# VH-VL binders against AP-4 complex accessory subunit RUSC1 (RUSC1), part 7

Target 1, 145 residues: AP-4 complex accessory subunit RUSC1 (RUSC1), of Homo sapiens (Human) (q9bvn2r522to666)
Amino acid sequence: DVGHLVLTTLCPALHALVADGLKPFRKDLITGQRRSSPWSVVEASVKPGSSTRSLGTLYSQVSRLAPLSSSRSRFHAFILGLLNTKQLELWFSSLQEDAGLLSLLYLPTGFFSLARGGCPSLSTELLLLLQPLSVLTFHLDLLFE

## First folded at step 23 (VH-VL)

Design j3 (from s4 with light chain L30E)
Fold by ESMFold2, last read:
Structure j3 (fold): chain C 145 residues (1-145), chain A 120 residues (1-120), chain B 112 residues (1-112)
Amino acid sequence: as target 1 above (145 residues)
Amino acid sequence: QVQLVQSGAEVKKPGSSVKVSCKASGYTFTDYWIEWVRQAPGQGLEWMGIINPRGGSTDYNQRFKGRVTITADESTSTAYMELSSLRSEDTAVYYCAREEYDSGWYFDLWGQGTLVTVSS
Amino acid sequence: DIVMTQTPLSLSVTPGQPASISCRSSQSLEYYEGYTYLHWYLQKPGQSPQLLIYEVSNRFSGVPDRFSGSGSGTDFTLKISRVEAEDVGVYYCMQGTYYPITFGQGTKLEIK
């Protein structure tokens, strides 16, 4: 069962990866400082000027799914949507290329910060592990939990 | 059983420091933020700071003027809070609590509390 | 700092009667997409705090349905439809979104 395997192994693994080195609070232009979470990284990554329009469309879709009552469920649904639209590699690449955002969200020793700078083989290794998924076609229900 | 178990009560002199431990069991330590909150006798709850056990990122309540240091040891599933330059008004019960990375930023499990008494 | 103001600070309630505790924040707690991260805790005598209500109105696991939460913006309420002896303790509201995390000053509930 491909949906079950994605939800019980891939999604938690990617969630943990996004949490690595994440700062508890981040600066916010309007409100001062607000809490961080893996879902808030997704939110920041898809704002205008930070990503392609298709990633922002998926974010908006997931954000409006009322049955998803927790941010962890929204994060997982976003990953499922990335698989359905073959954008998983694109999202990770775009996140890793945004040095300003990474410095705002992460310690220099966090996975994404290291992957961009001090240990670029981490980025290569991640994308090689994700590449086989790009040849598969997924039709996953975003309301999995 | 899912629990946070804190170190025992301590009596300290003004100007010294205290380090309280918070050991997690029954769950994956690195899936949760760890928060520290204190409660002076007869008073309410005061947030001290937070740590991300994945990589050790922290934020502290500036009220403590850099006197608080929070750390985590993944290999022992234990978080620590150290408060330095102790004053008599630091006499309080100190709690650790956990918070899921992507929940609603609420504390779903608290340690039993550690009484720290500061007296000359 | 966002100030969380509870009223009343103390309640004395006859068993079986309702109780209501107010919590007001100095700024709106509304977050993106209409979410509000306002929570309620109960600290029973001699115990650590325990979560009662999360995100305004959701009861945490094991919390009796006589507890309910409501509110929006800056005004929030915790209600107990019928107070029981086990409900004694101090009730705290908390906002968890903005630095620094802040609690209300507490409302002590006693049985008459």
Scores: ipSAE 0.703, ipTM 0.885, lowest interface PAE 1.1, mean pLDDT 89
Fold by OpenDDE, last read:
Structure j3 (fold): chain C 145 residues (1-145), chain A 120 residues (1-120), chain B 112 residues (1-112)
Amino acid sequence: as target 1 above (145 residues)
Amino acid sequence: QVQLVQSGAEVKKPGSSVKVSCKASGYTFTDYWIEWVRQAPGQGLEWMGIINPRGGSTDYNQRFKGRVTITADESTSTAYMELSSLRSEDTAVYYCAREEYDSGWYFDLWGQGTLVTVSS
Amino acid sequence: DIVMTQTPLSLSVTPGQPASISCRSSQSLEYYEGYTYLHWYLQKPGQSPQLLIYEVSNRFSGVPDRFSGSGSGTDFTLKISRVEAEDVGVYYCMQGTYYPITFGQGTKLEIK
């Protein structure tokens, strides 16, 4: 089953990338400092004016799925949604291009920070790996576990 | 089988430093964050800091004024907490704990604690 | 810092009787996603703390059903329907929503 393969291999790998160098707390204008998680990276990446409307729509959709009881499951569902809409490469590309967001969320030695700065080849390699997935047609259930 | 095992008790002089280790086993070390909490004799729990073992990102309780350094070694699945410029008030049992950051941010696994005594 | 205030600080309970511990936060603990990261721990004599309740009302694995948690916003309660000898120890509430993470003062439960 494609869904099972995605959840057991691709999703954990992408989760690990998003978690690399992630700051447990980040500066916040309202609360001073707030907690971070891979799911919170998704949230921050789709804020108004920072991403495409379609990515924001997918985030909103996943956020409203009651059966998803953990931030991990929501993150996975978001990845599945990106695959379904052929936007996986787009989201990761958008994330890597947002210098302000990366500085806020990640250490300079984190994967995405390095990919944008000292090691651009990391970004290129990641996007090349994700690109083939954008030409495939997925019909994954976002609630699949 | 899933556990956090801390280093043994320490006796230190004021002004010195102490480094406590916390070895994780029975689970994937990088899938959880590590928290450090201390407890002075007869007192409550005080949060010291946190580390994301994936990349080593940390945050500290500012009450310690930069005296705390938390590190992690992925190759040995071990977290460390170093407290410098020790004073008598630092006498306490120090705990490491595993945090579920992808669920409820609760501490579901605790080390056995390490007593650090600071005396002249 | 968010101040966590527990009441009472100590209580003596006859075995089989109920117990209730209150925990109040200085500000709402509801997170942006709508979750509340208020947890309860028990530290038995001579032992490390152990998780009892997570996210206000969820019993952790292995925790007897005589333990229950409730509350919202700034007011939370831990209840023990029938106190047993093994329940002796110090109970702590903790907020994990905001920096820095903070604990209540602790509530010492003894058997009468």
Scores: ipSAE 0.922, ipTM 0.957, lowest interface PAE 0.4, mean pLDDT 95
Fold by ESMFold2, last read:
Formats: sequence, structure tokens, C-alpha cells
Structure j3 (fold): chain C 145 residues (1-145), chain A 120 residues (1-120), chain B 112 residues (1-112)
Amino acid sequence: as target 1 above (145 residues)
Amino acid sequence: QVQLVQSGAEVKKPGSSVKVSCKASGYTFTDYWIEWVRQAPGQGLEWMGIINPRGGSTDYNQRFKGRVTITADESTSTAYMELSSLRSEDTAVYYCAREEYDSGWYFDLWGQGTLVTVSS
Amino acid sequence: DIVMTQTPLSLSVTPGQPASISCRSSQSLEYYEGYTYLHWYLQKPGQSPQLLIYEVSNRFSGVPDRFSGSGSGTDFTLKISRVEAEDVGVYYCMQGTYYPITFGQGTKLEIK
């Protein structure tokens, strides 16, 4: 079924993409330096002043889902929620447009850094690949694991 | 079998360098962070640094003052740690360990350890 | 650096009796949304460390149920309900969230 395919192929692929070139630690003015992970990229991308409010509400919803016991599961649930609300393309676009955040999270050779700078066709190709998903209607269970 | 297999024991003179290898097998190398930890004889564990095999980003414990270099070779699924300007206090067992990108920041698999002896 | 302080540094336990090891961090390990990423490892004699407990209280796969973890904030405890001969070794707590990654100094468990 379509939920199973999304969970076993799309979610892992996007998780790996977000991990590409990710720095092990990132600066945090309150705590010094703390660990990075694909889920922590989601957290950083939706903080007030760095993204649209609708992405923040989805993040908050996923973060409070008690049955999700790992950050991997929360990352996947966030992707499922983006599909349900037709915001997957929006999220990737907003992440790629935030040069300050990308420089904190990624090496210049990471996918998102390259897509923004030295190889902008990567951004175009990613968004074109994601566009058909924005037209489809999904009703995925966020606890689907 | 899911394993991290390290290179064999080494004996080095002060002032030289050592490079320890850590070969991953039985799992996808680029799905895990690789950590390096050392343990002097009779002592506790000391974190040395970390690498993201997807793109080679690293961070190092400042206590080594730039003497540590960690690299990874995706084609051989192998990480390396090089410690330069060796001193007698660098005599220790050196471990590699893995950590899944989003698992909770714990080390779920360790290599067997590599004894590096620095003799005067 | 976050200093992880274990007590006691050494303990001797009669088989079948309980054991308790304390780990205190120099600052709160509480993470966003109340999650705490404090972990425990056992290094048996002549072996590499192995994961016992992750995220304060979760037993890793294959770890006997006589091991349990608890705590919050800066104070954490590893308990062994009935110590067995195979439990000998050095126990370490670790925080893996903040730079630099730090371990407690270790607690050596012996059978008497």
C-alpha cells in the first residue's frame, strides 16, 4: 500500500539526503555546541523567524506524539505530515533559501549547500521531483511505523 | 555479521604519527556517524572525535590541540584516525564506534580496539 | 565541558545482592521536550565497552532485565537488582548530546 511505500522508500531517501554533509555539532548560544541529526535539522528549520507558521504547527504536532519514541520516527512522521498538508516542496524550498542556517548545519559540499550555491540545478531538480507529490492527496497516519 | 574491525596493535616512537583503521561490514557505512574513543591503561574513556561519512564533516576534542585527523573512505567502508606528534601519554587502546544518525546519540557498536604503545 | 561524576568508583557485591551506581552531570542533560540522552555502558574485562541502557532507562537489545536506569536533570542511577558473576567490569555513564562528548570516570564492579 502507498503508506508502506512512502515509509520504506521516500522517508529513508529524504532522511539520507538531509544527512548529507551534515556537521556533527552545531553552535547553540545557550548550550555551546550540540549534536546534529536529521531531526535536529527539522527543529532548526521551523523555529520562529526562520520558517512559515504552518511548518511550525506541524513540527509541534509531531513533537507531542508520545508513541513516537525516536527521532527517526519523528522525522518520518514529519515527512508524512508534509505530504498530508502538501508542504513537502515548501519545506525544502524554505530550508534551501536560508543561507545562514545552511552554513550552521552543513559543509559547503553538502547537498543543500551545493544546491543553493555551486550547483543550483540540484535545487531545481529536487523541486521538480517533489512537485508531483504536492498535487496528490495523502491521508497518512503519522504513527505509521 | 555487523562488525567494526580495527587495524592491529602498533608500537611507535615519540614524535611520530599513527593511523588506525576501522572497517565496517554488514551494514551501510554511510548511515552511521563514526566516533573515536581512547582508553589509557587502567583509565577511563576519552572521546577524541567524530566523522559524518556522508561528506566527511568532522569535529574533534580540543584536548588533542589539532593532533587528531579523522577521515573516511566510502568505497572501502573504512574510517581512519591519525594522531600526530605522539607522546608517551598517548599509549592507549583506541576504539572506533558507530552511532545511527537519529538514534539518540549513543554508540551501539564498538570495534575491538587497537593498542598503540609509544615508547621512549 | 560537562563533567560526569560517578559514585562509587569501586564496589564489591555479594552475588544475588543489589548494586547501585550514581552518575551526576555538572549541568542539566535535559533536552528539548524533556528528553534526556544519558547512556550507560559496561566494559567487561578484556572487552570493548557495550551499551546497556540508553536514554536514561531503556535497556538495549539483549540486556538482562535485572539492569535498570533512572534519573533526570543532573542525577542518574544504574541499578542491578541481583548481581551475577558475569556483571563484573567497569560501568560508564555518557552524555552524547553536547560538545565534547564526555564519560563518567567509571565504576568497577567486583564480586566478593
Scores: ipSAE 0.674, ipTM 0.875, lowest interface PAE 1.3, mean pLDDT 88
Fold by ESMFold2, look of step 23:
Structure j3 (fold): chain C 145 residues (1-145), chain A 120 residues (1-120), chain B 112 residues (1-112)
Amino acid sequence: as target 1 above (145 residues)
Amino acid sequence: QVQLVQSGAEVKKPGSSVKVSCKASGYTFTDYWIEWVRQAPGQGLEWMGIINPRGGSTDYNQRFKGRVTITADESTSTAYMELSSLRSEDTAVYYCAREEYDSGWYFDLWGQGTLVTVSS
Amino acid sequence: DIVMTQTPLSLSVTPGQPASISCRSSQSLEYYEGYTYLHWYLQKPGQSPQLLIYEVSNRFSGVPDRFSGSGSGTDFTLKISRVEAEDVGVYYCMQGTYYPITFGQGTKLEIK
């Protein structure tokens, strides 16, 4: 069904996209340098000051789902939640617009860095590919995996 | 079969360089960080560095910065570690290991190790 | 660098008896959301290291339930409830979150 297709194709593809050019470590004001991961990108993207309240609410919801035993499953659940709330395009758009965060997380040759600056057509192409999903109504189970 | 297979043992002179390969099979190479760890004879484990095969970003233990270069070739599912300006204290077994993106940042699979002996 | 200190460095145990290995970090390993990325590996004679315990207390796939991990903050413990002959080797703790990644110096377990 459509939930299974999203989980087995879209979620892995977006996870891989977020991993593209991701630095192994990033600056952390508390600890010096901390490991990066696709889930930590979600975490950084929704903290106060760089996100809408609704994205932060979804993040908090997913973080509290005890049956999700890995950060990969949390990343997938976050994508499913973005589909349910029609925020997938919004999240990627907001991530691409945060130049400060992108410079902390990614090499200049990473997808999001290029989409922000050197190859803005990448941003346009991504959002055009995601836009049809934003008009559909989804009721996906966040524990589905 | 999920595995990391490393290149064979090498004997090197001081001042030269060595390049160890680590070929992944049975899994998607670009879904995992690749780490390099070494172990001198009779000694413990020492982390050398890491690469993200998606885009080639790296980070190195500062102890080795300037002498270590880690690369990855997605088309062959192979990572490489090159250590230059070899010294006798670089005699060690060199391991590659993988780490899943979004795991607990642990190494769940290790290569068999490559002995590099540096002697004059 | 976060220094990981293991105690004891060598341990000789009678088969069937318990064993306990301590790992102390020079800084707290706790991070966001309360997770602690402290892991244990076993290196059997002539082999590569293998993962035993991840995130303090979770057994990796295929690890017998006689192995358990516990701890928080700076103090962590690996326990073997009943040591068997195949448990011989060197045990390492590792912190995986903070640059640079660091290991304990190892604890050699032998059968006496």
Scores: ipSAE 0.578, ipTM 0.851, lowest interface PAE 1.8, mean pLDDT 88
Fold by ESMFold2, fold request of step 24:
Structure j3 (fold): chain C 145 residues (1-145), chain A 120 residues (1-120), chain B 112 residues (1-112)
Amino acid sequence: as target 1 above (145 residues)
Amino acid sequence: QVQLVQSGAEVKKPGSSVKVSCKASGYTFTDYWIEWVRQAPGQGLEWMGIINPRGGSTDYNQRFKGRVTITADESTSTAYMELSSLRSEDTAVYYCAREEYDSGWYFDLWGQGTLVTVSS
Amino acid sequence: DIVMTQTPLSLSVTPGQPASISCRSSQSLEYYEGYTYLHWYLQKPGQSPQLLIYEVSNRFSGVPDRFSGSGSGTDFTLKISRVEAEDVGVYYCMQGTYYPITFGQGTKLEIK
């Protein structure tokens, strides 16, 4: 029941939020310009900071799950993993505070760009909305579809 | 019924513009990128550009720089591609296609195509 | 631009016989963590293109098991184990990762 609600409501909502204002391509100095997607935002987000090494471990785990056949399924599995490890708020907070990455990925009118700059209460409201999930214990199957 | 329905065929003179519509139905328009691809008679497929309907961000194939404008209207679930300063070599079938934000960057549904003929 | 080169450009095949189409990219298509976003489309006569194979080897919904894809790096192959009459059309490979999105020039498959 709880896994079903997460997959049919929370995961699609967060996926859509990450897609808001996302540029189709982003600059990559080595390869030129490459495609953006919500999953590529996850990939970019897990590289920085010592406090985020558990996020990188989760990313690596999800990336190696062969039964996941699409990046959407990987994004959803990443969210499920964040719930299992109580890191959902941490991930969004870390993403929103990386101004360089946000400017690379998003239009200035995208949710995260506005939350970082012109309308900072959006960041606060998002994290407050997500925070109650951090006190619940989840044991979700990352392959759950 | 999940579909992309494009506007009808057009005959245009060189130097004019054409605007092709692509109406989505049966799915949530803002959950997908919209792509535009053209195919000259007897030729292969050529990518023209892309739009994110969530906020209107676009990228265009540089070979069309200055001549292609892609827009989207969320309220009508319709994307548009406008090609200006038409030349005879722009005679082609123009397709819209959709791509899930995280599908692996492939086009899972295509419109029926719109023939644009540019002739004197 | 990443150039996608298909061989052969045309095939004539007896029904029930296999067919193989090659696609070569001018640069490696391997992406972060080993993913490769190389896709195959079929355009049947008088129709829009339709997706066959995504990410090198995955069949799209409704695509028969006789279609398979393989490859890595710069070299990719689409195989049809037993060609049927409804398989006629033009086959295109596409890379979807890097700007600009590019297609192969197409391979026309006909029945003998």
Scores: ipSAE 0.629, ipTM 0.851, lowest interface PAE 1.3, mean pLDDT 88

